# VH-VL binders against q20498r280to473, part 13

Target 1, 194 residues: q20498r280to473
Amino acid sequence: LELTDLYMRTGKKVPVIVEKCCASIEDQGIVTGIYRQCGIQSNIQRLRAKFDSGAEPDLHEFGQRDIYSVSSLLKQYFRQLPNPLFTYQAYPKLIEAFEKEDSLSEKVESLRFSLETMPEAHYRTAKFLMEHLTRLCKSKSLTDMTSKNLAIVWSPNLFRPPPTLNGADTHLLSGLNVHTAICDFFIENSESLF

## First folded at step 4 (VH-VL)

Design v35 (framework fv_relatlimab)
Fold by ESMFold2-Fast, scan of step 4:
Structure v35 (fold): chain C 194 residues (1-194), chain A 120 residues (1-120), chain B 107 residues (1-107)
Amino acid sequence: as target 1 above (194 residues)
Amino acid sequence: QVQLQQWGAGLLKPSETLSLTCAVYGGSFSGYYWNWIRQPPGKGLEWIGEIDHSGSTNSNPSLKSRVTLSLDTSKNQFSLKLRSVTAADTAVYYCARTSDIVATEYFDYWGQGTLVTVSS
Amino acid sequence: EIVLTQSPATLSLSPGERATLSCRASQSISSYLAWYQQKPGQAPRLLIYDASNRATGIPARFSGSGSGTDFTLTISSLEPEDFAVYYCQQHYDWPYTFGQGTNLEIK
């Protein structure tokens, strides 16, 4: 289900699965390699099925036992969105804004403008996730996950070029590097951007 | 490998507090939920509540106001206290382990059961 | 809370026959259903979990099927020791709930 369709159905700007997973990870996920280390696939599938069926499993207690499955579930959720978190529509604008601006202040202003054009559900969920990752970075001495490390593991789940855009070979490689750089920038500057 | 052994008072008067203890042998207390389940004579099973190694508890809402779950990690034991008992609380009480540390909560190991009779 | 309804309440069969026991949930529980066997004077014994997975040590004659709201426990050829009460339990969400039981008795 699209983020916008879910928002229309529930009235919630941020999906329950996103809110619950982020809360569990901030409470129980100050551990080595959070978001980098894989969870257990059967656990991920079971938790996902519960959320998809409208249940709200207790992720506080589950997170105490297997936080890596909670973090893997969250990444999978974003990866599987039909329209990526940062949308196919906003993708070329975000890439251009990031690449063309030279000064920090101009880059922030241009990116903020582009982000604000996204549908409300995408904007609010992006804001929620980026702020979550920014808070998690404060514990990098314990998790060994810097903003750059988080960007490396998160960017493939958040950015995809539109189907009509040619991203093959060297262009795709350049795009992958830029995706990581933009994601790192968003984590470091979430307060200024959202 | 894992065994659950339980004990406690079998005969109570109305208004008293039921107290049962379950000991875990042959396995770690940590990493699982430890449950209490009861069965009135000739009737079905009713889940009472669960506790993990950190002391976090969940109880059946129908019994929540009367149920206290506790643990003694040094002895690998967990206990149930049910306050203000009535004849309706007459049942066989079982302790049981959640079969998987995963959020799937089926019960793979059970204690032998304790018959609790409440009568005046 | 999720209500589980088992049918029939009593099933009378002879050794060698096939037994089919039903459990219906008040809402979709995906595949998160377990089956237990209880003999007189004993604690319940786990037979099936996640609708169709046999627990360790459970004979192949026991099988489970179903998803969503309708579930079935099948015993392909009844042995004398199989005559007992059977309970279904949802492990989809808290609080865990059980069906009222099906008594499998000798005809």
Scores: ipSAE 0.000, ipTM 0.449, lowest interface PAE 14.2, mean pLDDT 84

Design v36 (framework fv_relatlimab)
Fold by ESMFold2-Fast, scan of step 4:
Structure v36 (fold): chain C 194 residues (1-194), chain A 120 residues (1-120), chain B 107 residues (1-107)
Amino acid sequence: as target 1 above (194 residues)
Amino acid sequence: QVQLQQWGAGLLKPSETLSLTCAVYGGSFSGYYWNWIRQPPGKGLEWIGEIDHSGSTNSNPSLKSRVTLSLDTSKNQFSLKLRSVTAADTAVYYCARTSDIVATEYFDYWGQGTLVTVSS
Amino acid sequence: EIVLTQSPATLSLSPGERATLSCRASQSISSYLAWYQQKPGQAPRLLIYEASNRATGIPARFSGSGSGTDFTLTISSLEPEDFAVYYCQQHYDWPFTFGQGTNLEIK
């Protein structure tokens, strides 16, 4: 389900799968290559099916054994959202705000304005995830995952340009570089942006 | 309701390949893993491996190099091949079903069992 | 792999008595434990799953309890048909493993 539809159904601003996975990773995921190392595909598929059925698996026990499957599950969840976390609607505004402004303070103000126009569920879930990643960056000496490294692995799961009816977008590669840069900026400045 | 019926070779010589087939009646392959489990005479149960409707397999690491699992969706059958058998492979072999949802891998339906004896 | 240890190995009781069977895991498996009954010449039959849920058609005298590493199967009042071997199985992670069994025998 799309984030807003899920919020309307459950009354929860942040999906259970996001809250449970982030909690497990913060408890047990201060390990080398968190989010970079892949989990076990069969474990990921089975965990996903359980959450999709409305069950809440115990990720405390599971995470002690296979935290990489938990982190892989979370990335997959965001990648497969029908409307990306940062939305098709906000996408051009976010790209423009990031590229247009030269100073840090002006970038923060323009991006904050654009983020605040997102639907409630998307805004709250983005805040939750970015703050989670910011906390993980404080353990970079243990994980080898800097904000840039986290942005590289996370940005493809969070940003998609709006669909186009023309042939291959010749600017896509430039967009991919900007996606990583924006994600890195969000992780470094989550406390100022949300 | 759902029934599992199995068949295959009962007596093998060392070095031969064990081949067993299980047919599923009254149910669909989708939503489940289809398993093989064995029990040596007078001993406990040992899980061999699982296969789902797409052909995805997982097997017990102790047997992985010798185990091949396959399915035939047109016949609603799944099969086990175990290569290079020895006397240690003498057991009753069972097929069984589990849900494909994480941590619900309890075996709710079982085949009748097939005794496989590997002669000296 | 996760090792399951069942005790006692053999339990000798009479019909009408209460049976208590134990299963202990080498590590925490949360609530992901199932119990099976096996009679001579037959396939195992699922009794309990996720520690305490009775499978379809299983009489109310069978109950399961426990979490983490310690689990119990209880038969409140034994019927003649209950004398069989009982196995626990963890469904927490593969390879899926079984206990060595408890033989519940008449006296």
Scores: ipSAE 0.000, ipTM 0.456, lowest interface PAE 13.9, mean pLDDT 86

Design v37 (framework fv_relatlimab)
Fold by ESMFold2-Fast, scan of step 4:
Structure v37 (fold): chain C 194 residues (1-194), chain A 120 residues (1-120), chain B 107 residues (1-107)
Amino acid sequence: as target 1 above (194 residues)
Amino acid sequence: QVQLQQWGAGLLKPSETLSLTCAVYGGSFSGYYWNWIRQPPGKGLEWIGEIDHSGSTNSNPSLKSRVTLSLDTSKNQFSLKLRSVTAADTAVYYCARTSDIVATEYFDYWGQGTLVTVSS
Amino acid sequence: EIVLTQSPATLSLSPGERATLSCRASQSISSYLAWYQQKPGQAPRLLIYDASNRATGIPARFSGSGSGTDFTLTISSLEPEDFAVYYCQQHYEWPLTFGQGTNLEIK
């Protein structure tokens, strides 16, 4: 289910799965390689099935036992969204704003404007996730996950070029580098952007 | 307190469908997985599958194609159907409860067991 | 699937003696192992969960230890009612799996 459709159905701007996973990871996920280390596939499938059926599993106790499955579940959730978190519609605007502006303040202003054009559910969920990752970066000495490391593991789950953009196929490697750079920038500057 | 009581057919011929039911007394379906486990005579225990109050199921891959789990919330019962039985399905079958929090799936309450014999 | 191997298959001891039962996993299961006792004609009874936590009502003489791949159930001083079959079970990963059992019998 797409984010806007879920929002219209539930009245919640941020999905329950996102809220619960982030809370669990902030409580139990100050461990080496959070978001880099893979979880257990069968645990991920079980948890995902519960959330998809409308159940709200308690991730506090589960996170204490297997936090890597919780973090893997969250990445998978974003990766599988029909319209990516930063949307197909906003994609070219975000790339342009990031690449065009050289000064920090101009880049923040341009990106903020583009982010504000996103649907409410996408904007609020992006704000929630980026702020979560910013908080997690404060523990980088314990996790070995810098903003750049988080951006490397997260960017493939958050950005996809529009299906009709033929040039994306020939520039996949360049796109991957830009996605990582934008994600890193968002983590470092979430307070200014959202 | 919490009690599981089970019943069903005890004698089957090859190719028939096994049907067992377990009733839950003194407790809520919510917050738990309701499981089926079997034990062939003189052998160890084998997990068959689980169902929660919403009807979400997981089954042992070795049995998945033949297993159907169902729930009747109005009667506080859950059931197992195992299709196309053979002599290898001869076992004592147990219903049992686990927490529905993954990785806490140890069995705290068990039914009394039902011996199922498949003979030609 | 995770395979659990129990040893010995049969352990012959007398009341008052210490029993030590082993369970080994084919891969690391952290501490997510449970132990059960089964008497003839009865359903299994939960003794230990999370490798070392005693279930409600289980006597203090039963204790569990271990992590990773090597686990032990210890009965410090055997009572007559302790002679039974014991099974380990991993609750780390789906599908849930059990060991083949250790038969604790009177010598």
Scores: ipSAE 0.015, ipTM 0.586, lowest interface PAE 7.0, mean pLDDT 88

Design v38 (framework fv_tafolecimab)
Fold by ESMFold2-Fast, scan of step 4:
Structure v38 (fold): chain C 194 residues (1-194), chain A 122 residues (1-122), chain B 106 residues (1-106)
Amino acid sequence: as target 1 above (194 residues)
Amino acid sequence: QLQLQESGPGLVKPSETLSLTCTVSGGSISSSDYYWSWIRQPPGKGLEWIGEIDYSGSTYYNPSLKSRVTISVDTSKNQFSLKLSSVTAADTAVYYCARTSDIVATEYFDYWGQGTLVTVSS
Amino acid sequence: EIVLTQSPATLSLSPGERATLSCRASQSISSYLAWYQQKPGQAPRLLIYDASNRATGIPARFSGSGSGTDFTLTISSLEPEDFAVYYCQQHYDWPTFGGGTKVEIK
């Protein structure tokens, strides 16, 4: 279910699955390779089904046993969104603003403006996720996950070019690198961007 | 008709490992639709879930028992097994194997073995 | 962990009477609650799953209701074979069981 449709159905701007997974990971996910290490498929499927049915499972005890399944679930959730977190509609504007040769402050202002044009559910969820990842970066000495490492694992789940732009192999390869770079920038500058 | 049958020693000494096997007949343990669980009941007390395993060997354990529990599956024999290490008198219970009846989401138990009493005593 | 509290601990009734058994969860479990019947020397038998769905082969006199934190198992008219211990179990998170309610002959 698309984020905006879910928001209209539940009245919550940030999905329960996002809120609960992030809370569990901040409480119990300060471990080596968080978001890089894979969880157990059957556990991910069980949890996903519970959230999809409208249940709100308590991830406190689950996270103590298998935090990698919680982090894998969250990545899978974003990857499977019909319209990506950083929407097909905002994608060209975000990439253009990021690639422009501007000062840091000008780039932040341009990206912030583009982010604010996204639908409310996408903006609020993006803010929630990026701030979560920024907080995790403070523990990089324990997790071995820098903002760049987090961007490498997260960017494929957050950015997809619109179908109409996905036709040039050379530009597509360049886009793979830029997705990681823009994601890393968002993690490092989340407090200024959202 | 699906049937589950527990087997293993009924007496285990303190500090040793409790080992039980569940044999499944009338159904396949290789089905991805089901999970297979161990549940115990100390004499005169209620039920405690120990853990589960699926056809691929993925496990999920009760956190209070996690450090002592290993569940394994042998799809060629249509069996799954429980090992509980460092046992004490508190581990004396009837041990049941059971099937979870949900494809993906939930752990309720639609078929149970008859149970086997394991006494921890020297 | 989700704690389930069953009440009363013992219910003394005669055949033909209605039995009402309660199960309360320490937090909301939506409708993810099952009920089991256990007779002495036997394994538990699934009666109800997802709060209100009767398991295959379970007589219509057994019904479940409730959502969130408050759940009820009702036996509309007790038969002799219904005198047993009943357990609730949540399947919202990793499984936990209530302490049981014994339904005994008055």
Scores: ipSAE 0.006, ipTM 0.459, lowest interface PAE 12.8, mean pLDDT 86

Design v39 (framework fv_daratumumab)
Fold by ESMFold2-Fast, scan of step 4:
Structure v39 (fold): chain C 194 residues (1-194), chain A 121 residues (1-121), chain B 107 residues (1-107)
Amino acid sequence: as target 1 above (194 residues)
Amino acid sequence: EVQLLESGGGLVQPGGSLRLSCAVSGFTFSSYYMSWVRQAPGKGLEWVSEISGSGGSTYYADSVKGRFTISRDNSKNTLYLQMNSLRAEDTAVYFCARTSDIVATEYFDYWGQGTLVTVSS
Amino acid sequence: EIVLTQSPATLSLSPGERATLSCRASQSISSYLAWYQQKPGQAPRLLIYDASNRATGIPARFSGSGSGTDFTLTISSLEPEDFAVYYCQQHYDWPLTFGQGTKVEIK
């Protein structure tokens, strides 16, 4: 289900699965390699199916025993969105704004403008996730996950170039290093960008 | 060796109350969701209630909501079912059952032998 | 709630025959279905979980299949101890629900 369609049906700007997973990880996920270490596939599939059916599993107790499955579930959820979190529509503008500006203040201003063009559900969910990751970075001495480490594991789940093959510029914009760099920037500057 | 042993069943008048207990051994009690499942004489199985390992989350069948309360004492390895405002249709054998996993809404891998509750005047 | 309908209500068969029991869900439950055997005066015993996985200690003659809404429990060759009531149970969502049962009885 599209993020915007879910918002229209539920009235919630941020999906329940995102809110519950982030809360569980902030409570129980200050552990080595959070988001880098993989969970158990059968547990991830079970939890995902229950959320998809409209159930709201208790992640507080589950997270106590298997937080890596909770973090893997959240990454999988974003990876499988039909329109990525930062949208196919905003993708070229976000990459251009990030690459063309040299100063921090100009980069923030250009990216903020582009982010504000996204649909409400995408903007609010992106704000929620980036702020969550910013909070986790404050525990990097315990987790061994810096903003760059988080960007490396998260960026493939958040950014995809448009599926159209009608232009050469599509190949230029699909660089994985740029996705990691922009994600790292978003984590470091979430308060200024959202 | 996993064991579940129910107690507390008996004869009670309509409108009365009973408290069922299930003493468990052979596993880490606090790590498992636990359920009560009942069976009326000559009828099929009906799930009644489920409680998380910590006791922080409880779930009930619509037929018992507001009347029954599931609870647990992890220090005593004991599961409870407080039954209030009992009705004739609550007459059943009540089984204590362990859910197979920490993920709620699972199947039941171990069952107690059951305790009979009869609601009659 | 998810309603499970078992059919037939009763199977009258002889030892050595194949038994096929059906369980139909009112909505898709993926593969989250378990089967139990219950003998008179006893607690239910888990036979199959996740539609097709045999529980520990359960003989190979018991097998489960199906996904979505249609599920089957098969006993390839009935032994005398297999004559009992069989229940399906969905473990997809709350409330947890059981089918009404299928009684396998001696012809």
Scores: ipSAE 0.007, ipTM 0.516, lowest interface PAE 9.8, mean pLDDT 87

Design v4 (framework fv_relatlimab)
Fold by ESMFold2-Fast, scan of step 4:
Structure v4 (fold): chain C 194 residues (1-194), chain A 120 residues (1-120), chain B 107 residues (1-107)
Amino acid sequence: as target 1 above (194 residues)
Amino acid sequence: QVQLQQWGAGLLKPSETLSLTCAVYGGSFSGYYWNWIRQPPGKGLEWIGEIDHSGSTNSNPSLKSRVTLSLDTSKNQFSLKLRSVTAADTAVYYCARTSDIMATEYFDYWGQGTLVTVSS
Amino acid sequence: EIVLTQSPATLSLSPGERATLSCRASQSISSYLAWYQQKPGQAPRLLIYDASNRATGIPARFSGSGSGTDFTLTISSLEPEDFAVYYCQQHYDWPLTFGQGTNLEIK
């Protein structure tokens, strides 16, 4: 289910699964390789089924036992969104804003403007996730996960070029390096961007 | 407070379909997996499969092709069908409850058991 | 599938003695192990879950320990009603699996 449709159904700007997973990871996820280490596939499928059925499992208790399945679930959730977190519609604007100017302040202004054009559910969920990752970076000495490391594991789950882009434009815009660079920038500058 | 009561066929011929039903008293279907477990005479326990309130199922790969699990939420019952039975399927069959939270699937309530004998 | 191996197959002891029952997993299951007691003609009864948590109504003489691949159920001082078959069960991954059982018999 798409983020805006879920928001219309529930009245919640940020999905329960996102809130619950992030809370569990901030409590139990200060461990080596968080978001890099894979969870157990059957456990991920079980938890996903619970949230899809409208249940709200206690991930705080579960996180004490298997935090890597919780972090894997969250990445899978974002990867499987029909419209990516940063949306097909905002994608070209975000790429252009990121590449346009080298000044930090000007880049922040341009990206902030582009982010604010996203649907409310996407904007609020992006803000929530990026702030979560920024907090997690404070524990990089314990987790071995820098903003760059987090961006490498997260960017494939957050950015996809629109399916209607022409071949030449798709090739130019779809570079894996640009997705990682934008994600790293968002983690480092979440307080200024959101 | 929660009680599971089960019933079904006690004597079957080879090739027939085993059908068992379990009724849940004093509790809700939501928040749990509802399981079937069997025990051949003088042997250990074997998990057959589980179903949740939405009808989502998992079953033991060794039995998956023969197992069908179903719910009747209006009657607060869940059922097992096991196709193409043989003498190897002779066992006491139990229904049992687990939490539906990941990695908390230990069986806190059990039905009384039903002896199923498969013979010519 | 995760295979659980219980030892010994049969344990012969007298009332008042300490019983120690072992369960080994074919791979690490963290702490996701439960223990059950079964008496003839009855359904199994949950004793311990998550390796060391005692289920409601279970006497303090029953305790569980272990993590990873090696687990132990201990009965500190056997009562006559404790002579039964004991099964371990992993709740780490599907399919859910049980050990083959340990028969605790009176000497």
Scores: ipSAE 0.000, ipTM 0.475, lowest interface PAE 13.3, mean pLDDT 86

Design v40 (framework fv_pamlectabart)
Fold by ESMFold2-Fast, scan of step 4:
Structure v40 (fold): chain C 194 residues (1-194), chain A 121 residues (1-121), chain B 107 residues (1-107)
Amino acid sequence: as target 1 above (194 residues)
Amino acid sequence: EVQLVESGGGLVQPGGSLRLSCAASGFTFSDYYMSWVRQAPGKGLVWVGEISSSGSTINYAPSLKDKFTISRDNAKNTLYLQMNSLRAEDTAVYYCARTSDIVATEYFDYWGQGTLVTVSS
Amino acid sequence: EIVMTQSPATLSVSPGERATLSCKASQSISSYLAWYQQKPGQAPRALIYDASNRATGIPARFSGSGSGTEFTLTISSLQSEDFAVYYCQQHYDWPLTFGAGTKLELK
């Protein structure tokens, strides 16, 4: 399900799978290569199916055994959203705001304005995830995952250009590096942006 | 009380097809991954494949994926195994098994009695 | 695929004795290991999951231990009904794989 449809169905602005995975990772995921190391595919698939059926698996005990499957599950969840976390609709606005502004303060203000135009479920979930990643960066000496490293592994799961015919503007701005750069900026400045 | 009852086994000619069914009762069938496991006469257990609780994901043993299709009907509490291009080496007792709902713990907590498939000319 | 090796193939013991059955994985499977008991003409029965947890209704004389690549099933004070074939199974990754079994027989 899309985030907005899920929100309307459950009444929760942030999906249960996102809340539970982030909590597990903050409790048990201060380990080398969190989000970079792959989990066990069968565990990811089974855990995903439980959440999709409306169950709320206990990720505390599971995370102690296999935190890499929890982190992989969370990335997969975002990657497979029908409308990406930062939405197809907001995508060109976010890229333009990021590339157009030169100063940090102007970039933050322009991006904040664009982020606030997103549907509530997308905004609240983006805030939740970015703040989670910002907290995780404080443990970079233990995890070996800087904001740049996290942006490299996360950006492909969060940004997709709109699928348009004859969309010349998207060809120029859909470069892999710009997604990483904007994601890195979001992690470093989450407190100012959300 | 959890019950799994297999049916549809029997004698089939080489190259033939057969469809097995597993009728589940005593639990919420739609909450569980289900598996098929086979055992050739006098041999050990071999995992055939599994299907997710919703039916959206199906995983097969690599050697069997071109011959077997697993499906389920949650409204009827029934699991199926479609077997095509059968050979003598597919002769086995086929067990329906329920996969535990414990997170990251894919053991088979309940098994059916099995149904015998004999592939012979 | 992960190959499970059980040893010995056959273990001959007397009632009241202790039996120790071994299972080895070709790679580390952490604690993702289950044990099953199968009597002639019957379906397998779950005994142990996650290396050391007894399945529902399983007597305390059955215990599992091990982690990584080496696991053991111990049956203390063997009863006549315990003479059966025992299989280990890894649930670490697909495809799910079983050992070839250890037959526990009366000496």
Scores: ipSAE 0.008, ipTM 0.569, lowest interface PAE 8.7, mean pLDDT 87

Design v41 (framework fv_relatlimab)
Fold by ESMFold2-Fast, scan of step 4:
Structure v41 (fold): chain C 194 residues (1-194), chain A 119 residues (1-119), chain B 107 residues (1-107)
Amino acid sequence: as target 1 above (194 residues)
Amino acid sequence: QVQLQQWGAGLLKPSETLSLTCAVYGGSFSGYYWNWIRQPPGKGLEWIGEIDHSGSTNSNPSLKSRVTLSLDTSKNQFSLKLRSVTAADTAVYYCARTDIVATEYFDYWGQGTLVTVSS
Amino acid sequence: EIVLTQSPATLSLSPGERATLSCRASQSISSYLAWYQQKPGQAPRLLIYDASNRATGIPARFSGSGSGTDFTLTISSLEPEDFAVYYCQQHYDWPLTFGQGTNLEIK
């Protein structure tokens, strides 16, 4: 289910699975390689099935024993969204705003404006996730996950370009690097952007 | 040391509801999945479903519509109800534990309950 | 659902001999495979988990190996109490599934 459709159905701007996973990771996920280390596939699928059925599994107890499956579940959830977190619609504007190389203040203002055009469920969920990652970066000495490291593992799950015409191939070659750079910027500046 | 002890009605007629209970001794309900597994006479094992301490359940898709799992944390017990039984449900039923971290292999088993469904 | 196929269906050996039991998965399950022993009238007993780790109290003569789709349980020198049915089980994907079993019988 798309984020806006889920919001309309539940009345919740941020999905339960996102809230529960982030809370578990902030409580139990100050461990080496959080979001980089892979979880156990059967555990990930079982937790996903429980959330999909409307259940709310106890991730506090689970996270104490297997936090890597919780972090893997969260990345998978975002990767599998029909419309990416930062939307196909906002994608070109976000890339353009980031690449202008204006002053930091102008870059923040331009990106903020583009982010505010996103549907409410996408904006609120993006705010929630980016703030979560910003808090996690405070523990980088324990986790070995800097904002750059988090951006490398997270950006493929958050950004997908919309279908494009012939001739845009040159932009695709730099897109993966730009996705990481934008994600890193969002993590470092979440308080200013959201 | 953990022990699982199970009980329930062993002889049913077609269309009735199977009801089994498993009591957990010597261990915590928290941190584990509590499972039901069955074995028809002379055949292999089939996973039925699981419940965790919070009451969250998963069931085998082949049985999902007929299965209800529940737990009673005050008595340290969990239960299986299987509706609309047929002769195909004749089996030994086991309760068993999986650790949520230990990749869902079954480390402790109940003694088993033979359930016979006959007209 | 992941299907596990065990072979042979029946293995007839004498005490002191080496037993080799096979379990094949319909798709890669990495190392997420367990082995169980079941004696008549008893619940299954866990022998091996995560393909090669012996469960608590299991004698050293039992060993597991393999990864991906092909797995083996080996009993290096059979004792009389080892004649039983053996099941493999995958814990890679939901639903959890078991093989159909190998009956290890005395000659």
Scores: ipSAE 0.006, ipTM 0.487, lowest interface PAE 11.4, mean pLDDT 85

